VHH binders against Uncharacterized AAA family ATPase y4kL. Designs and how they scored, part 31

Target 1, 330 residues: Uncharacterized AAA family ATPase y4kL, of Sinorhizobium fredii (p55530)
Amino acid sequence: MARGELMKKLLASYGRDEDFRAVAEQIIDEEEKKNNRVLARTLRKTLEAGPQRTQSAPKALAPLIPFPEAAADFVERIEPEHNRNDIVLSAANVRVLLGLVKEFRRADEIRQHGLKVRSKMLFCGPPGCGKTLCAEIFAAELGLPLFRVKLDRLISSYLGETATNIRKTFEFARKQPCVLFFDEFDALARTRDDSGEHNELRRVVNSLLLFIDNMQPKGFLIAATNLDRSLDAAIWRRFDEVLWFDRPEAAMIGRFLKLKFKNVPVAFDPARNSAALEGYSFAEIERVCTQAIKAMIIERRKQVQERDFNRALQDEARRRAGQARLAPMI
Short names: E, the ipSAE of ESMFold2; O, the ipSAE of OpenDDE; V2, 0.75 times the mean of E and O plus 0.25 times the DockQ between their complexes.

## First folded at step 23 (VHH)

Design d3 (from c4 with A33D; framework vhh_ozoralizumab_d1; at its last look DockQ between E and O 0.01; V2 from the best seeds 0.00; counts 0 for: pae E 18.5 > 2, off the site)
Fold by OpenDDE, look of step 23:
Structure d3 (fold): chain B 330 residues (1-330), chain A 121 residues (1-121)
Amino acid sequence: as target 1 above (330 residues)
Amino acid sequence: EVQLVESGGGLVQPGGSLRLSCAASGFTFSSYDMYWVRQAPGKGLEWVSEIDSSGGSTKYPKSVKGRFTISRDNAKNTLYLQMNSLRPEDTAVYYCAKESGSYLESWFDSRGQGTLVTVSS
């Protein structure tokens, strides 16, 4: 390509870091081919010395609308702290999530064909299996702000306030492309089935569900639940997709362990212990890893020892056994 | 016009009892669920009790369950609230309320002027 054409491409790629780099590399290669070695070396050095723009978090697709004061009590913005490399997901979940991202990006074309875009997701699985983390990373991948709804605050004992709070929350979310995240959604579902609970709570739940049904988000609505069996068929039908976050299998555990020890010196292969951790949640496994690493630090050792890991696992097992004793009381 | 008139409030000592009444007119009383609600000074409106149109089902919040009893006489167009083991925290204006047709906006569409219940030593 003529030098002028590459320059045009370079200027046109301004603001697109990946494209810019690609074109810059092409220019460097061309100079090398022309035996302009000094120039090529200088350009390469300049490209490398340029601020490694940390992959600019995908520019939020829409300017962040400030929280209306009225919704601030019920909605919390979650800043992304993690990326796609910080989570271990099943192949099925990865496939579904990637599909949703692609659909979102082509939403206008899909709508032109008279088809509905998937925008409501239900995350189901035991606690500590990465539902919240997945929501965070998913939002980040889309370049959308994540808003967590505080259900405990949204639900008021005073008549009329809960309905208003729900309305305000959904109105807020409708105004901008965002991911609206309902954590512990099962808390609401339990109230629906309990014949002994106040009609008021049932009405509140029904109201919330109605809003979910009628909402057309510009982004996504995600509800997370720990109890899949407690959800009635009516609730399931309201969501476009369901993702299952089961306790990790040995293979997933191995990947997770590698991830957690990636930047930590270890004197053993953590993945060898994957089978011993079957039945544990990711959160529990993380706790084991963290405690093992702490042991290394406390003892001022250069590497985490297998004994550190084993001790941490024993402690976690003890903790789990204790929790099982309390379960019948709940 | 829907009219709800509460009566029976007053001053009572802790541990005491009161019986509230609500006279309903202007609508088919037997066709609607009825509620007692209360508002304490500086607080919002709190649900106290619910009874279905037939009187066959009653519900209470945890705060009053076991102490309060809602009942109705459809022939007399009257709603009742028996309050036992009253506590200082039960001090409020008590209102009789008629169910609304829309659950999204409000639980009730009409309420009376209320009757004051004061529980104090």
Scores: ipSAE 0.071, ipTM 0.484, lowest interface PAE 2.5, mean pLDDT 85
Fold by ESMFold2, look of step 23:
Structure d3 (fold): chain B 330 residues (1-330), chain A 121 residues (1-121)
Amino acid sequence: as target 1 above (330 residues)
Amino acid sequence: EVQLVESGGGLVQPGGSLRLSCAASGFTFSSYDMYWVRQAPGKGLEWVSEIDSSGGSTKYPKSVKGRFTISRDNAKNTLYLQMNSLRPEDTAVYYCAKESGSYLESWFDSRGQGTLVTVSS
């Protein structure tokens, strides 16, 4: 039982008030156990009084922040359910994202030198390759609220009020540090070039691009699209960074498989299947893993067997063949 | 499981030299950029040096540039920091740290337990 270890923990907790208080309570408890009640009382008084790190800010009336109900119909706040341990990203994407985090952390200093902070990102790639999950985890890692834009509400608006709804959404996002997320941006991006009977959709796209141009977020704006590198250059130039979410190669698949089975007993090495899964999206691979794990649970086995994985892979191959049959029908 | 073990710290006089080592295991060392960071008593974490995965690019802050040299041996999975012309303000716990390639994180999340360097007369 080492007091030295408690002192190390106390020093390691510098700037983290919850951890500091927990260790301080342990120290006080140790002194009470030694029957040093005067010292323990003194230490507890000191902890409860606390050094005044700062007087409370001068008592001034804070501006009332309007409740954002005017925009609430157009955005959905997403509470994070995932953390950085739930995703595999390419080394290139990690480096870009870390650079954006470093820039965000020094945003005030950068702005004081008259420079812009990168804040607008386009996530590109096929469906099921992690774009939405990455946006969620990115917001969570920054400690910023994530607001998903409800495009069906913006587009389905009757009587041509679309520009007003977009403006309300962007004004809500501008008033606070946040991540504003546009999923399925490709549906909007393509309506500019289609022979369309939906002039309102074209107005939505044009208005949205204009607001993106004029917005300087206190956090980030992220648009996700399934379209490839053939998108109009006018769309690309509106964003400070473009991140590519391609189907994973064998090395990334191996890391993903290790991640998905990290807390699950297995009777085989899942990473040996990495090459067989090339061409699959992360969502498809996850479904294979999930089905294999469910088979273990349903059959009440203690380990996932290789046959469970192989059957799940066969089932996924069947589902992909079924998707090919549906493509000509839509 | 990522393991980083620093060594080579100790007490030296101002103007002296030390060579820190970091033994890496549990990951493909040659695939990751590596860093040294330090924490002086009563101060926050300070970046000290960076080396890319191949060893071909190194970076340093002004506080140590010209005095410290980062290097790596990918065959031995070892990161080094040669510290010359040491000053009392270099007194700190020194950590090696690994770049993560799999998710968003601060570049300090995968680091060792540290080695203490004390520069005083």
Scores: ipSAE 0.000, ipTM 0.122, lowest interface PAE 18.5, mean pLDDT 75
ESMFold2 (binder alone), look of step 23: mean pLDDT 81; pTM 0.821

Design d4 (from c4, 15 letters changed; framework vhh_3k1k_2; at its last look DockQ between E and O 0.02; V2 from the best seeds 0.00; counts 0 for: pae E 24.3 > 2, off the site)
Fold by ESMFold2, look of step 23:
Structure d4 (fold): chain B 330 residues (1-330), chain A 121 residues (1-121)
Amino acid sequence: as target 1 above (330 residues)
Amino acid sequence: QVQLVESGGALVQPGGSLRLSCAASGFTFSSYAMYWYRQAPGKEREWVAEIDSSGGSTSYEDSVKGRFTISRDDARNTVYLQMNSLKPEDTAVYYCAKESGSYLESWFDSWGQGTQVTVSS
């Protein structure tokens, strides 16, 4: 085949991995026939490096099954931008997540023994402690598409269509292996505790919980909530596993600081500040880090100085004091 | 242990000049920004001036700009505050501080003795 035709076929195979590989093999074979050993070897090495990786890059996501138009206002595809090297997790959470991955990969064998595979997870903990990031990375590590349910939109659209929209959303999720993610699950917990005031909202909440009970996902269902260990037992039993995302202790903070400064020149050891940051969420600590890095850039310095970090920390302490003053009124 | 010793405070007439010194020990002086603060009777301490570790960047509180000059001598581990055109409202005890002390005011509750500047009247 002429070189031009192979190049046309390669470009035409964009987005179709099997076709791309077939054309790539043809190109390599053609170069072997031309006795271009160095080029052919280089091309084959490049091709083989791609298919052998089990880790999916964010831009190499599994093919997306188009979600039904009727569910489009309530479900959003999330493009993963992070991998497991971008998160700090407790040893307990890593253990649980790895077990879930192993079960998923052997799901057919487990089911052959009459056992159920864990597929419904509840992420609990204060805001800014990594729940959403963990869901993103978990889906990416499994090579599964991640779909976020817009729970506030779904509940607020109870013009008699809410139960139908819930059903459509779950039917979409059943058609494919995916991670279905319910952020802001707090709204359900709050509404359920308000017995008797809003009959329609209570019916919506009960309907959603019933659908969660009866769902058999081909991947995972994850709900994230900011509620603590006092969670209503009726909500607990809907899920196969509960993961706790607490504020980090000093050792985790030290690892997080090293992670955030790994590609940034620093004039000090950031991990020395680990004890001073206990009580802060990962999001708050990240803001301190990014503000310190910005200060270096703004002042045109070669390295982040400890004063940049300390200024950012003082600003974060002011922000926390201000939030505490406003919280009782709101 | 970090030690900062202020000196040079005196009684002067309005329009006069003074030069304050702060001798530093117990840390690598050339690696840190240095600050001057002041505290008038019955008031909280306020920031006056800052000089970075290289000596090339200085900044000042608005009321002292053009009148006060901060400088440093890394060979002698000393920071200076040249105060010109002094006004009665400059009357205060003046303190120097190491970089992290400025950003952790709420977390550090120890200061040296300072040096008293009194502008007459």
Scores: ipSAE 0.000, ipTM 0.082, lowest interface PAE 24.3, mean pLDDT 75
Fold by OpenDDE, look of step 23:
Structure d4 (fold): chain B 330 residues (1-330), chain A 121 residues (1-121)
Amino acid sequence: as target 1 above (330 residues)
Amino acid sequence: QVQLVESGGALVQPGGSLRLSCAASGFTFSSYAMYWYRQAPGKEREWVAEIDSSGGSTSYEDSVKGRFTISRDDARNTVYLQMNSLKPEDTAVYYCAKESGSYLESWFDSWGQGTQVTVSS
């Protein structure tokens, strides 16, 4: 749709919040198609910053207490780059996440009734299935800063410094509303199984677990793991909610394909290939899509052809087969 | 159920003209962009033309620019493709398509059976 027409629609939708948002999103999408990524991002940010009537203006993010410099190696602030339209989730996960958002927004009322607010979540699923992306989008939806903690790096640090760093991280998270995201949480499980050689590591892990247990975040604590079977029952009980990020089914794949080709001219229905991609992670499927799009560009075509997609899929299948040879459990 | 029925395909001489029609049913026609695609023998289906829901914006494949015109009649739930200055390379089965109204659905909601256009001396 021509930019002018979209603008007309936007203006016509004034006062109708849902319609306005829909048209605004279309404008953003069109800008993305034009490779005006900066503008699209700015527009999206503006749209999100617009006065949500009823929701109390998220209190001006209190000046972000700078994360201690010493933690820079294993803690990073993630700037939101994605929104709810950039992710495909199961119906179950959507339901749970929306519930958590609602609960968070009414947290004071809930607490007044003497009830606890859910604040600790465990994301379980294979790599590349959108756990990190979901955490990002969730934080963005809440208007909370996201801090990613790479647990493997934290644990691999000098043990004496590790304990201090863990403490600092948790202290930081207690002081301000934020989403604390522990990536590769399965690193804890690996450390526990290695019974003999690293007593000190076990102590560190136990300390971390205690912090998690005792923490009452003003926002959320999210732990992501690739290994659901390796986590003991004690770990599971420490989380208020568990979200499963399984490999997508055909229907989810279809939605994902449509999302990935949304701004790309195609000569075929990508969703028709959903069944062929069962068993693949979103990350793997994204690679297929990207390679197909690259083929179009390389050959200076105006549309992605089905053959491009098929070839990309074959290449990905080959890659996967090779990986399976190296690590059958992955 | 969404239904698209193409018509108007014929055998024509080079330089001739043809008008294709696509009758649509089963959805609010005026709310959706419509497309024409074509598939030549031994080739993949390719996009030919697009018209937005308002009818105010049209786009064409480079090879048909200036020769083909896409239009719509919302009162009749019909999209048209006026093809002028036809060339042998325009020989194909022509398909009408509807855009999906949701990103949660398939990319194309429905395809017609297509109509054969043959340009030959």
Scores: ipSAE 0.006, ipTM 0.262, lowest interface PAE 9.7, mean pLDDT 83
ESMFold2 (binder alone), look of step 23: mean pLDDT 81; pTM 0.814

Design d6 (from c4 with S57Y; framework vhh_ozoralizumab_d1; at its last look DockQ between E and O 0.03; V2 from the best seeds 0.00; counts 0 for: pae E 22.5 > 2, placed apart)
Fold by OpenDDE, look of step 23:
Structure d6 (fold): chain B 330 residues (1-330), chain A 121 residues (1-121)
Amino acid sequence: as target 1 above (330 residues)
Amino acid sequence: EVQLVESGGGLVQPGGSLRLSCAASGFTFSSYAMYWVRQAPGKGLEWVSEIDSSGGYTKYPKSVKGRFTISRDNAKNTLYLQMNSLRPEDTAVYYCAKESGSYLESWFDSRGQGTLVTVSS
């Protein structure tokens, strides 16, 4: 390609980092072919020295609409702190999530065919198994802002305010492409089953469910629950997709351990202890890892020792045993 | 026009009792569930009791359960709230409220002017 055409392509790729790099490499290759080795080397150095633009978080597809003050008590924006490399997911979940991303990107074409786009997801699994983290990373991958809805606060509102607050929350979410995340969705199920609660609470819950059902988000609605058995069939039908976040298997634990110790000097293979951690949540395993690392720091050692990990695991096991004692009282 | 007129409020010592009444007019009283709600100073409206249209079903929050009793006389178009074992935290304006026909927007569509209950030593 003539030097001029490549230059045009380079300028046209401004703002598209991957395309820019691709064109830059083509220019470098052409110079090498022309035996302009000094220029090619200089260009390559310049390209490499350029600020590794941290993969700019996909620019939010739409300008962020300021969050109304009235909803501030119930809705919070979550800034992404993690990326796809910070989570361990099952093969099934990865497949489903990637499918959802592809569908989202081709949403207009899908709608032209008279088909609905999946936009409502239910995350089910024990606490600490990565539901919230997955929602965060998913939003980040899509370049959408993530808003967390505090359901407990919505439900605890004084009479007459709850319905308004729910409406405002959903109206806000409709105004822009976003991910609306309902954490602890099982709180709603508990309210439905509790015969001792006022009918008002039931009505509020039903109202909320109706809003969820009727909402057509420009992005995604995600509900996370710890109790799958407590959700009635009617609730399940309202969601387009269900993801299961089970306690990790040994293979997943191994990957997770490698991830947590990736930037930490270790004197042992953390993955060898994967079997011992079966039955633990990711959050619990993370706590073990963190405590082991802390031990290294406290003792001013250069590497985490296996004894540090084992001690941390013993402590976590003790903690878990204590929790089991309290469970019948709750 | 729907009218709800509360009466029976006043000053009472802790542990005392009061009986509130609500006279209803302007609608078919026997066709609607009724509520008592209260508003303490600086707080929002709190539900304190519910009774269905027939009077066969009643419900209370934990805060007043066992102490308050809601009842109705459909022939007299009157709602009652018997309050026993009153506590300082029960101090509020008490309102009689009519159930709303719209469950999505509001729990009640009408309430009275309220009657003040003050529980103080």
Scores: ipSAE 0.031, ipTM 0.368, lowest interface PAE 4.0, mean pLDDT 85
Fold by ESMFold2, look of step 23:
Structure d6 (fold): chain B 330 residues (1-330), chain A 121 residues (1-121)
Amino acid sequence: as target 1 above (330 residues)
Amino acid sequence: EVQLVESGGGLVQPGGSLRLSCAASGFTFSSYAMYWVRQAPGKGLEWVSEIDSSGGYTKYPKSVKGRFTISRDNAKNTLYLQMNSLRPEDTAVYYCAKESGSYLESWFDSRGQGTLVTVSS
């Protein structure tokens, strides 16, 4: 196969030591077939040398398990595209996440002392403030697969099948270290009819919460909700940690703007706009940045100019004013 | 059998105060979180307050936060709701409810007959 394809496979195998070694050996074999014996010998010596003892623990943390077809209707594997350098998090959230990483790495020792390891997290906050991105980055930093649960597929099926679907999903997660992610967890409350809460939907919700209570994940379970703290008290206490994803303050906005323009030439200091963007979500701020960058590209300029940013900000303010006519939003 | 008996409801003027009580029996009161929920005329059941089994954690929705205070006396098996700065929108039948795993359970494991609170001029 083409040498470029082997290089793609090598890079794709990052964090999967068995896959990496297999591709590396294939590269060595291809060089031997080309009579590049000096290179092949050098590569083999390099592959056989190294800190294999330091990698033993990571290989035990993230075994490769095929995705069962039976769970395909209820979960979606999310391929990591981001790392910790692609997100702005509050200091409080970073502290919690680092503590969870440390616990995960010493889970066996903690359990030997009869203590529980934290494994169930609730991400709370308005939409567009980084909950899903944080779950992706957290899983990637741990080297764990991320599986998003499709709640509408679980609870919109025939009710007797719902309990079976939930069981299959949790059995899948129990058999492997992974991050199991429930996005839009508050969608359960938003399925209520106009006359009040439906008993069958409430029983589905309670069944799901009981499975969460009885879950012993080998990695993590994360639920994300847009409900504020006062409305989700009953489910709040079922989690080991609650992380708040609020709209950013000026300092966080400044860091976010630097992040979004890091690979884009600019003719102004984007961080000067941090105060004007207070009250916006990260998603709204990103749209402003994206539209400003598009304006540079459309007009074939070499730098994003302050007028491009200011126009994008005015357009975003107009969109927010128009959205206020549709319904209350966050 | 679990029994919850609410009392203390009545008619109050806007801005007034009222204290609800809930006498509990038939279960180990100190082992369960307790709730106040309400049902306004023509509306569904709304969560109003939660208190954990020890009384150390309380939670309120924004609609009542700062105006309502939940408390419990585990020695007397009694749950309380102090309601201040009452508004006409607080008019409802108020129910005391016992945790059954999640307050999202339909009709909570048990609730009392309720006590009517009417806020009008």
Scores: ipSAE 0.000, ipTM 0.098, lowest interface PAE 22.5, mean pLDDT 75
ESMFold2 (binder alone), look of step 23: mean pLDDT 82; pTM 0.827

## First folded at step 25 (VHH; framework vhh_ozoralizumab_d1)

Design e1 (from d2 with S102Y Y106S; at its last look DockQ between E and O 0.01; V2 from the best seeds 0.00; counts 0 for: pae E 22.9 > 2, placed apart)
Fold by ESMFold2, look of step 25:
Structure e1 (fold): chain B 330 residues (1-330), chain A 121 residues (1-121)
Amino acid sequence: as target 1 above (330 residues)
Amino acid sequence: EVQLVESGGGLVQPGGSLRLSCAASGFTFSSYAMYWVRQAPGKGLEWVSEIDSSGGSTKYPKSVKGRFTISRDNAKNTLYLQMNSLRPEDTAVYYCAKESGYYLESWFDSRGQGTLVTVSS
């Protein structure tokens, strides 16, 4: 067995692979000097067989090559966890999305006739109404990777570099079929509304709009904004389609409730609450559902009871009343 | 089918120079940013340089900045790496790579064997 001092060093090397291997070798060498050949051999085999696991793969597996520093800094790959059966969309939005899919699939034929393919979409609506989820599912349905622009890296970088960062992001997206996604686009496209303010925001917006105008994506560009009809008209003109994500009406709420409880035992019909939930966002309704399910789990019951749902609904109504008090201040 | 063939490696003394080439086929070379990466014995892959599709923007990590120069000839579908002031730590197999946003695809199925650069006395 290795000496206690070596064991301390081994524990201190947690998370530092090079240090860990050096200490492990010392332990093995000391056991060999003690003539503990079985133990030393076992320790060496364990060390050599560690989590390297891909060395003998049929393919020549090497470590994934990360994106270059410039490309990796400004986008992140979003792995979808949902499919089209996990979202509730208006009939109008479904028709637009299906038309875009059909256009995309015949894009080469359309371009052969000298026509442009729609590729740039603006998602508008209140927060919590499904814009980000729709972008995820749209990309997944097309089999395209979804890359979210890291707005904090674009905006929080040095202002003189912002146009360069935007250019690199668009060049990355243009080189491959993908969905490039700008969540909270109003952070980048906000119009100046402060008298006397001279800042870099107008330069950022102008640069972004120029890149959007000149981009010929191999897939799609999607911008999502919580601003609706107050957005600068010059920005709207840059997009081929605008999709509205309003708060749901009763029929959509009923489908959403059915979706959220589809794999959860329920002692009541959740759809009876659809009319009472009009005016709520999907995110608020989801929170009601989640809290009702958690109440079942916490109380160790096998079914969600109507009282669990009603309590969660009352709690959400309290939260909404508090938010209404804050609305003029924000 | 994307094919990238690296060449120009060899044995050089410290302080020497070497020029690597990468012949590209199977894709529109002038539409993609290109990279050089390297793998030292027993180490993972290290990014070495980037050039945009036009050749107008180049980037380098601190380990090679000022010593290495990436360039491209879009008419010949060829990527180059001029390596000056070589050091023993530059010893590696050098690969060229086409820009990709996919981590789920094995892009190594589309690369060649690389070209070995050995810097030693």
Scores: ipSAE 0.000, ipTM 0.092, lowest interface PAE 22.9, mean pLDDT 74
Fold by OpenDDE, look of step 25:
Structure e1 (fold): chain B 330 residues (1-330), chain A 121 residues (1-121)
Amino acid sequence: as target 1 above (330 residues)
Amino acid sequence: EVQLVESGGGLVQPGGSLRLSCAASGFTFSSYAMYWVRQAPGKGLEWVSEIDSSGGSTKYPKSVKGRFTISRDNAKNTLYLQMNSLRPEDTAVYYCAKESGYYLESWFDSRGQGTLVTVSS
């Protein structure tokens, strides 16, 4: 085959790793036949030095097809900033998530046996309990891009545009392996309960639910909700797995505190205060930690003192009390 | 062929009133819910009102609730929109729309050419 034809084939195989390799090998063989041994050797070395498909390296996600510009208002790509060491999860959640990762990695084999792979997850729990962070870390662990869909913005779109945007979002997710993360999924429930809300919203919600039901993602669909009780049983049945993100217990709080002070000099054991933080979300606890650290910095001390922590906790408690007066569920 | 012909648009002062009409043909009018939708310059399509096939149930967005009233005369195959207390932000082309049988992609399958309503001092 003429060198030019092989080159065309090589370029045409771009994105198809197996085909690319096959054509590359053919080129190498042809060069060997032409007694271009140095070139053949170099090409072979280059091909071999290419990212060894280490079985474990998440298949280089096909060039991230940019999300359609039109969806930019309600869909955003989240770049991973955290890893598995940056999150505290319940034993149950860890088990489920690890299982999902394993299942994903062997998805083809599972499908060959005629079994469906779990791909739809519902994250339930109060705000600030790490749902979004978990989704980020989970996507990163899988080597998949994470796309966040803001349902509130999606629903507020003009007529026709919403339906189109929904369709495009789901079509996009079908075409490439990714994690699609629906934040504030409880917005759907609110729409259903509000008898005063327009038929339009109900229809949009139903449309969304239908797409969720019919979607077979190559990656994962994750919906996060702050309101577990507001979701009807029908919604729950649409998801393959449900993860509960409850307010952390003392043991989890202790781990979290250790994590937050891992790189900060402390003059006390933060974990000793775990019991005092029961009932707080991770986000609230993080604020306490941050404020304590800030106090150290402001006072130009070398270590965070227990008094810093206690003061921060008092301030957080005050904030919480104030919030409870305004909106108990915020 | 489904035909929807809107009329009644025009220029009106803020606080004024206008009544739009839509003549429907080419389908069994009494069997379908009908809508009024509007599109302001540079904006997307906005739902304005909904009425069921019988005329027994009506719905409005917050933006027009209490000011606009949708009604229908099935005997005359005509849809109406009474607009009171008009505001400059109500300026738009108003369309009569027929309920779609397929709800996944569109709320309506047909709309008229529209009638322009301009609210200006």
Scores: ipSAE 0.059, ipTM 0.437, lowest interface PAE 2.9, mean pLDDT 85
ESMFold2 (binder alone), look of step 25: mean pLDDT 82; pTM 0.832

